# Designs tried in a protein design chat: VH-VL binders against q9umr5. Part 102

Target 1, 268 residues: q9umr5
Amino acid sequence: SYKPVIVVHGLFDSSYSFRHLLEYINETHPGTVVTVLDLFDGRESLRPLWEQVQGFREAVVPIMAKAPQGVHLICYSQGGLVCRALLSVMDDHNVDSFISLSSPQMGQYGDTDYLKWLFPTSMRSNLYRICYSPWGQEFSICNYWHDPHHDDLYLNASSFLALINGERDHPNATVWRKNFLRVGHLVLIGGPDDGVITPWQSSFFGFYDANETVLEMEEQLVYLRDSFGLKTLLARGAIVRCPMAGISHTAWHSNRTLYETCIEPWLS

## First folded at step 22 (VH-VL)

Design qp5
Fold by ESMFold2, look of step 22:
Structure qp5 (fold): chain C 268 residues (1-268), chain A 123 residues (1-123), chain B 112 residues (1-112)
Amino acid sequence: as target 1 above (268 residues)
Amino acid sequence: QVQLVQSGAEVKKPGSSVKVSCKASGYTFSTYYISWVRQAPGQGLEYLGIIIPEYSTANYNEKFKGRVTITADKSTSTAYMELSSLRSEDTAVYYCARGSRWFDSTPYYMDVWGQGTMVTVSS
Amino acid sequence: DVVMTQSPLSLPVTLGQPASISCRSSQSLVRYTGNTYLYWFQQRPGQSPRRLIYQVSNRDSGVPDRFSGSGSGTDFTLKISRVEAEDVGVYYCMQGTHWPPTFGQGTKLEIK
């Protein structure tokens, strides 16, 4: 039988968005128990990410307990950051495949329609004034805002991303790394036609340097220092990259070719 | 010198399949996109699909109704395009073209083209 | 799919005179990052397409400076300041902003 699958949605999202993904799993892996977590839907997805992590943790505990052989996570967009934090804070998680669907794993530095709607008078170059304040950190978008031109402010003010990336010293860094390293596979999915994640290479732990040149995962300090286990996972062969052109941000969970190529092989 | 060299012309019957090869040289094959484009006699250009050879992640123009399959063999630096359930309308010259590195955001760059492979479908 | 419309489809030109080819898209080709993925290709008789211009106005290496590209949004132009005999062929615009990439119908340039 197949391991249970837990699905975590993204910003301004709900469980209904995953109906096609559920259909694909049912067709290729009949009998798989799939749970799309129905928490922090819509506007509630703006709640601080640590609040979301706590709520999702409570939801996944009974699912994992019923599946001692392990579970899989499929985590979309902002939800991929929630899932990575879950893997760090849960000392008894049994996740085999963590499948990250176009998630801003190294942060976001881009203007989008949703960002313009939420902060209509702001541009990416000045959002650090909002996001790197205590008030701004009460919004999930700001929890992973990563301005490459104000990295000192990011490192000091980020209540979420700088911590789970091990970019700032904290007492839990060693235990979070150990917990994250218990994952079987890290499957990274994204592509250049995404249109929302900026840079889209954030889904592969790439990110801008100060000149807005995108550096690969292997060039990032968090990789080189192995601050949360990326170098160790790569050396084990546990990191799977599955980039695909031609997919927009809202289509990652509703494209059959993407599912068959990048997701299906990891739902053992 | 960057080059893409394609397999020779083919004549096929309706309902059969054709597999065109595209051998790359002069660059790191596995990390660059390869696109496939066709041109019917006397007609314009039509996009078929794309692949990243390192990850074997292909995507296709929906117009071809699941008839196209694009693959790559890293060990021989060769990309392949297979078109199945051939129709007379599939008579065309088929081209491969190189894009950017997969990490570089310009998959449809198409800076280098193969010489083309004529595929004729006739009963 | 984004429709790319070229005008004219046939362009007879006197040697040494300017030529201009229009390309219009059914949707904006500007991504939210500000980049515009509009390309121009030349196909000489019996040859594969060759890229001339990338991202609206950037000339490829080895392309003569008499070729220039311009435009924004949905409206783009390829200009040849002085047509030479070697310029005979078919010119295509292509958009790479929206999946799948799509080409214009082609403009056949001929010497009168």
Scores: ipSAE 0.854, ipTM 0.919, lowest interface PAE 0.8, mean pLDDT 92
Fold by OpenDDE, last read:
Structure qp5 (fold): chain C 268 residues (1-268), chain A 123 residues (1-123), chain B 112 residues (1-112)
Amino acid sequence: as target 1 above (268 residues)
Amino acid sequence: QVQLVQSGAEVKKPGSSVKVSCKASGYTFSTYYISWVRQAPGQGLEYLGIIIPEYSTANYNEKFKGRVTITADKSTSTAYMELSSLRSEDTAVYYCARGSRWFDSTPYYMDVWGQGTMVTVSS
Amino acid sequence: DVVMTQSPLSLPVTLGQPASISCRSSQSLVRYTGNTYLYWFQQRPGQSPRRLIYQVSNRDSGVPDRFSGSGSGTDFTLKISRVEAEDVGVYYCMQGTHWPPTFGQGTKLEIK
């Protein structure tokens, strides 16, 4: 039988968004138990990511317990960060494939129509003033805001991304790395036509330097220092990259070609 | 020198399939996009699809409704475009073109083109 | 799909005179990152398309400086300051901002 699939949604999202994904899985892997976690939907997705991690943890623990052979985790957009954190804090998770579906794994920095309604003014130039404050960090978006021009503020104020990345020293860094490394495969999915993730390469752990040049994963300090296990995962062949052009952000979970190419191979 | 060399002209019957090849040289084939574009006689250009050879990730223009399959062989630095269920309207010159590196934001860069492959569909 | 509309479709020009081709898109070609992916291609008779301009106004290496691209948003222009005999062919604009990429109808440049 197929391993259970757990799906974690993104910002301002709900389980309804994954109806096509469910259909694809049912058609190609009949009998698969797919659970789309109906937590922190809509506006509730703005809650602090650590709170979300705790909630999702409570939901996945029973599922994992019933699946001793392991589970697959599909995490979309913001959900990808939630899942990475989840796997970092759980010392007993049994995730075979962690599929990061167009997630800002190295953070977000840019203006997007998707967020423009929340921030009518330029987010790039001003959001650091809000996000790197104590009250700003009470919002999920700020938890992975990564301003390359305010690195000190990011490193000191980011209560989520900087920690799970091991960019700021903390007492759990070693343990979190160990936990995360329990994953069988890390499948990174994203593409240049996303329209939301900025830069889109963040889905592959690429990100801006101080000059807003996008560097690859292998050039990132978190990789070079192996702060949360990326270098180790890559070395053992556990990282899979699946970039695809022509996919908009809201279509990653509802495109058949993408599913067959990047998701389906890891559900068997 | 960066070059894309395509396979020779094809004559096909309706309902059959054609597979055109595009051999790349002068650069690291696997890391750059390859796009396919066609041009009917006396007509404009139409986009078919794209692939990243390194990861074999292809995407297609929905207009072709699954009739197009784009693949790549890294060992031979060759991209392929297969069009099935051929119709007379598929008669065209088919081009491959190089995009940017997959990690760049310009997949449809198309700075280098193949010489084109004429595909004629006739009963 | 984004519709690219070129004008004129036929462009007879006297040697040494300037030429101008317009390209309009049905929607903005500015990506969320602020970049505009508008390209100009030249196709001489019996040849493959050749890229002349990328991202609105950047000339490819080997392209004469008599070619220039300009525009923003939905309105773009290719200009040839002094048309030469070798410039005969069809010119296409293409947008690469939205999936799938789409081309204009083409402008046939001929010498009078």
Scores: ipSAE 0.950, ipTM 0.967, lowest interface PAE 0.4, mean pLDDT 96
Fold by OpenDDE, last read:
Structure qp5 (fold): chain C 268 residues (1-268), chain A 123 residues (1-123), chain B 112 residues (1-112)
Amino acid sequence: as target 1 above (268 residues)
Amino acid sequence: QVQLVQSGAEVKKPGSSVKVSCKASGYTFSTYYISWVRQAPGQGLEYLGIIIPEYSTANYNEKFKGRVTITADKSTSTAYMELSSLRSEDTAVYYCARGSRWFDSTPYYMDVWGQGTMVTVSS
Amino acid sequence: DVVMTQSPLSLPVTLGQPASISCRSSQSLVRYTGNTYLYWFQQRPGQSPRRLIYQVSNRDSGVPDRFSGSGSGTDFTLKISRVEAEDVGVYYCMQGTHWPPTFGQGTKLEIK
């Protein structure tokens, strides 16, 4: 039988968003138990990511317990960060494939419809003033806001991304790294036509330097320092990159070509 | 010098398939996009699809979904476009074109083009 | 799909005179990152398309400076300051901002 699949949604999403994905999985892997976690749906997805991590943890623990052979995670958009954190804090997870579906794994720094809704009067260049405040960090988007021009503020104020990245020292860094490294494969999916993730390369742990040049994963300090295990994962062949052009952000979970190419191979 | 060299002209029957090749040289083939574009006689240009050879990730214009398959062989630095269920209206010159590196934001850069492959579909 | 509309479709020009081609998109070509992916291609008779301009106004290497691109949003223009005999061919605008990429109808430049 196929390993269970757990799906974690993104910002302002719900389980309904994944109806096509469910269909694809059922067609190609009949009998697969797919659980789309209906937690922190809609506006509730704006809650602090650590709160979300805790909620999702409570939901996945019983699923994992019933699947000693392992499970697959499909985590979309913001959900990808939630899942990465989840795998970092769980010392007993049994995830074979962690599929990061167009997730801002290295953070977000861009004006999007999501941001405009939340911060209608704020521009990308000024969001650091809000996001790196105590009250700003109460919003999920700010938890992974990564302003390349205000690195000091990011490192000191980011209560989520900087921590799971190991960019700021904390007592759990070693353990989190160890836990995350339990993953069988990290499948990174994203593409240039996303329209939301900024830069889109963030889905592959690429990100801006101080000059807003996008650097690759291998050029990132978190990789070079192996602060949460990226270098180790890459070295053992556990990182899979699956970039695709022509996919909009809201279509990553509902595109058959994308599914067959980037998701399906990791569900067997 | 960056070059894309395509396979020769094809004559096909309706309902059959054609596979056009595009051999790249002068650059790191695997890391750059390859797009396919066609041009019917006396007509404009129509986009077919794209691939990243390194990852074999292809995407297609919806108009051709189900009939077009784009693949790449990194070992030979060659991209392929296969079109099935050929119709007379598929008669066209088919072009491959290089995009940017996959990690760049310009997949449809198309700075270098192949010489084109004429595909004629006739009974 | 984004519709690209070129004008004129036929452009007879006297040697040495300027030429201008308009390209309009059915929707804005400005991506969420602020970049605009509008390209101009030249196709001489019997040849493959050749890119002249990328991202609205950037000339490719080897393209004479008599070619220039401009525009923003939905309106774009290719200009040739002094048309030469070698400029005969069909010119296409293409948008690469929205999937799938789409081309204009083409403008056939001929010498009078």
Scores: ipSAE 0.949, ipTM 0.967, lowest interface PAE 0.4, mean pLDDT 96

Design qp6
Fold by ESMFold2, fold request of step 23:
Structure qp6 (fold): chain C 268 residues (1-268), chain A 123 residues (1-123), chain B 112 residues (1-112)
Amino acid sequence: as target 1 above (268 residues)
Amino acid sequence: QVQLVQSGAEVKKPGSSVKVSCKASGYTFSTYYISWVRQAPGQGLEYLGIIIPEYSTANYNEKFKGRVTITADKSTSTAYMELSSLRSEDTAVYYCARGSKWFDSTPYYMDVWGQGTMVTVSS
Amino acid sequence: DVVMTQSPLSLPVTLGQPASISCRSSQSLLRYTGNTYLYWFQQRPGQSPRRLIYQVSNRDSGVPDRFSGSGSGTDFTLKISRVEAEDVGVYYCMQGTKWPPTFGQGTKLEIK
C-alpha cells in the first residue's frame, strides 16, 4: 500500500483548492490516505509562521504516529516553508517525500497583488521598513520577505526564514539541520510562468544577489556552508528538481501533466 | 555555432502519427528549453509545446490535448515531437526552436530555429 | 489565450521609405517583474523565422539598426526607418508573457 499523504496549503488558501490533486492521487494510487489540513485558512494564513508551524505540527503528529512506515508531505506556496520548518523542529518525523509546490524557499521580493492589498502605500523597495520590525514580523509574508538590498536588516530581524536557513546563529541550528536531513527526498517544483513567487527560482533555493541577478542553489551561501543540509542532501541524490514552464501560481495542484511528471513518482 | 537540424519531410495518412526530430549542436543541449511551433501552408505560426531536456518536463498547448508528445534524448542531443491521430488540418511545416536556459525566465526566447519539417496529411 | 492582432496584414512599401507594423494584445503583456515578453520575428520567403527584436525594443545581434521596436502594455510597434530589398518577408509579433505563447497573424511586407 501507499504511504499516507499530508497536504499543507498556502496564503489565502483552503482545503477545497486541492480537490483536483486528491482526484489525481485517487486515480493513480487508490487506497492512499490523503489528509488536506484545514488550518489557518484565508486570513488566518497571515498569522506568524511559527504559530502556523505549531498548529500544523499538532495536526501531523497523530497521522505520523499511525504510519510508522512513513508519510509524504505535499506543501504549496507559503505552506512549503511551514513544512520545511516542521522537518527541522520535529526530532522524530518520518517524512519520506517532501514535495514543495512553488514555495518561496529562499524568500520573496516581489510586487504582487497580495502585497498591494496588505501594504497599499508600499513597494518591494521600501517594504523592508515594515517587515524588518517587530510589528512586521507578526505577519507571515514578512516572515519570509527577503530584500536583497538590505541583507543586514534581514539577517538581524527575520524571526523565521533566516533561522530555518541557518543564516543567523541560534541554539537549535545543529539539531534542526540533523532533523531536516532525515527526509528521504526533497522534490522542488516551480517554473518561470508562476507569476507570484519572486524570483520564481526561490522555489529551487535560488535567489537574487545585490544586483538582482538570480544565483542558483549551488551558488548560495546557505548551500556552500551547508547551513541546514542542502549540500549534504544534494550529495546523497535526495534533491529532485522538477521545473515546468506554462503553469501559473494557482494551477500547480490542478494540472494533470504536472502531477504525472513531478508528483506521482514520489508517492510510493 | 548553435544549430538545430530537423528530420526530413513526411507524408502521412489521416489517423496515423508522425515523429519529427530536432538535433542540436554547438551548445549544452540539456539545459536549454526546446519549443515546437507549426505553420500551415499560407498561414501563421502556432505554438505546440515546450520541454526542458535535463528534466524531461514537457508542457503542451491545450489545443493539442492528448495528441502531442514532446521528448528529448540527452545522449544524442535530440528533441522529438510526436503528433498522433493526424488530420488534414495538421498539414504544416513543424519547427523546433531553442529557448533560454531553464533557470532563466525566458523559456519562449526562440533565438535559434530549425529549418522546418513539412508534414503532409492526405487521404 | 492572449490574442495578438497585427495591422496592416499586407504592407507594400517603396524602397527607401519607412514602414511601421502595429501589434496589439488582448491583455497587458507587462509582468509583475516589470518585464514585457514581446518579440518580433522576420520570415523571409522560403526560410525559417528569424528573431529581430526581443523584449519590446532590444535588437538581436546582426539585425540592422534601421529596425526598432517600441510600445508598452497592449500596443507595440516595429519600425523600419528605410526599407531595403532584403526586408521583404512576413513579420510576426509574439507574446511570451502568458501561457501559451501566441503570434500575430503576420504582416507581409512587399516592395511596390
Scores: ipSAE 0.866, ipTM 0.924, lowest interface PAE 0.7, mean pLDDT 93
Fold by OpenDDE, fold request of step 23:
Structure qp6 (fold): chain C 268 residues (1-268), chain A 123 residues (1-123), chain B 112 residues (1-112)
Amino acid sequence: as target 1 above (268 residues)
Amino acid sequence: QVQLVQSGAEVKKPGSSVKVSCKASGYTFSTYYISWVRQAPGQGLEYLGIIIPEYSTANYNEKFKGRVTITADKSTSTAYMELSSLRSEDTAVYYCARGSKWFDSTPYYMDVWGQGTMVTVSS
Amino acid sequence: DVVMTQSPLSLPVTLGQPASISCRSSQSLLRYTGNTYLYWFQQRPGQSPRRLIYQVSNRDSGVPDRFSGSGSGTDFTLKISRVEAEDVGVYYCMQGTKWPPTFGQGTKLEIK
């Protein structure tokens, strides 16, 4: 039988958004138990990511317990960060494939419709004033806001991304790294036509330097320092990159070509 | 010098399939996009699809989904475009073109083009 | 799909005179990142398309400086300051901002 698939949605999503994905999985892997976690939907997805991590943890634990052979995670957009954190804090997870579906794994730094909604009067260049405040950190989007021009603020104020990245020292860094490394495969999916993830290369752990030049994963300090195991995963062939052009952000989970190419191979 | 060299002209019957090749040289084939574009006689240009050879990730114009398959062989630095269920309307010159590196934001850069492959579909 | 509309479709020009081709997109080609992916291609008779301009106004290597691109949003222009005999062919604008990439109808430049 196929391993269960757990789906974690993104910002402002609902389970309905994944109806096509469910259909694809059912068609190609009949009998697969797919659970789209109906937690923190809609505006509730703005809650702090650590809170979300705890909620999702409570939901996935019983699923994992019933699947001793392992499970697959499909985590979309913001959900990808939630899942990465989840795998970092769980010392007993049994995730075979962690599919990061167009997630801002190295953070977000760009104006988007989602950002405009939350911060209608804020410009990208000034959002650090809000996001790196205690008040700002109460919103999920600020938890992974990564301003390349204010690295010190990011490192000191980011209560989520900087921690799971191991960019800021914390007592659990070693353990979280160990836990995350339990994953069988990290499947990174994203593309240049996303329109939301900024830069889109963030889905592949690429990100801006101080000059807003996008650097690759291998050039990132978190990789070079292997702060959360990214270098180790790559070395053992556990990282899969699946970039695709022509996919908009809201289509990653509903595009058949994308599914067959980037998702399906990892649902065995 | 960066070059894309395509396979020769094809004559096909309706309902059959054609596979056009595009051999790249002068650059690291695997890391750059390859797009396919066609041009019917006396007509404009129409986009078919794209691939990243390194990852074999292809995407297609919806108009051709189900009939077009784009693949790549890194070992030979060759991209392929296969079009099935051919119709007379598929008669065209088919071009491959190089895009940017996959990690860049210009997949449809198309700075270098192949010489084109004429595909004629006739009864 | 983004519709690219060129004008004129036929452009007879006297040698040495300037030429101008307009390209209009049905949607803004400005991406959220601030980039505009508008390209101009030249296709001489019997040849493959050749890119002349990328990202609105950047000339490719080997492209004479008599070619220039300009525009923003939905309106773009290719200009030839002094048309030469070798400029005869069909010119296409293309947008690469939205999937799928789409081309204009083409403008056939001929010498009067």
Scores: ipSAE 0.948, ipTM 0.967, lowest interface PAE 0.4, mean pLDDT 96
Fold by OpenDDE, fold request of step 23:
Structure qp6 (fold): chain C 268 residues (1-268), chain A 123 residues (1-123), chain B 112 residues (1-112)
Amino acid sequence: as target 1 above (268 residues)
Amino acid sequence: QVQLVQSGAEVKKPGSSVKVSCKASGYTFSTYYISWVRQAPGQGLEYLGIIIPEYSTANYNEKFKGRVTITADKSTSTAYMELSSLRSEDTAVYYCARGSKWFDSTPYYMDVWGQGTMVTVSS
Amino acid sequence: DVVMTQSPLSLPVTLGQPASISCRSSQSLLRYTGNTYLYWFQQRPGQSPRRLIYQVSNRDSGVPDRFSGSGSGTDFTLKISRVEAEDVGVYYCMQGTKWPPTFGQGTKLEIK
């Protein structure tokens, strides 16, 4: 039998968005128990990510307990960050494949329609004024806002991304790294035609330097310092990159070609 | 010098399949996109699909409804385009073209083109 | 799909005279990142397409400076300051902002 699949949605999303994915899984892997977690839907997805992590943890623990052979995680967009944090805080998770589906794993910094809606009076260059305040960090989007021009503010004020990345020292850094390294495979999916994740390379742990030049994962300090285990995972062949052109942000979970190429191989 | 060299002309019957090759040289083949474009006689250009050889991740123009398969062999620095269920309207010159590196934001850069492969579909 | 419309489709030009080709897209080619992925290609008779311009106005290496690209949003132009005999061929605009990439109909440049 196939291992259970747990799906975590993105911002302003719901289980309905994954109807095609469920169809594909059922067709190609009949009998697979797929659970799309119906938590923090819609506007509730704006709640602090640590709160979301706790909620999702409560939901996945029973599923994992009933699946001693292991489970697969498919985590979309913001959900990918939630899942990474989840795996960092859980010392007893049994995740075989963690599929990060177009997630801003290294943060977000850009002008999108999504951000304009949330912060209509703020420009890309000025969002740091809001996001790196105490009240700004009460919103999920600010929890992974990564302004390359205000690195000091990011490192000091980011209450989520900077911590799970190990970019700021904290007492749980070593333990979180150990826990995250329990994952069998980290599957990174994304592409240049996404239209939302900025830069799109963030889905592969690439990100801007101070001059807004996008650097690769291997050039990032979090990798070089192996602060949460990326270097270790890569060394043991546990990181899989699956970039694809021509996929918009809202199509990553519904495109059949993408599913067959980047998701299906990891559901066995 | 960066070059893309394609396989020779093909004559096929309707309903059959054709597989065109594109051999790359002069650069790191695996890390750059390869696109496929075709041109019917006396007509314009039509985009078929794209691949990243390093990861064998291909995507296709939906207009071809699954008839196109794009693959790559890193060991030989060769990309392939296979078109099945051939029709007379598939008669065209097929081109491969190089895009940017996969980590860049210009998949459809198409700065270098192959010489083209004429595929004729006739009864 | 994004529709690319070129004008004119036929362009007879006297040697030494300037030429201009228009390309209009059915939607803006400006991406959220601020880049515009509009390309111009030249196809001489019996040859494969050759890229002349990338991202609206950048000339490829080896392309004469008599070629220039301009425009923004949905309206783009390729200009040839002084047409030479070797410029005979078909010119295509292409957008790479939206999937799938799409081409204009082509403009056939001929010498009068």
Scores: ipSAE 0.949, ipTM 0.967, lowest interface PAE 0.4, mean pLDDT 96

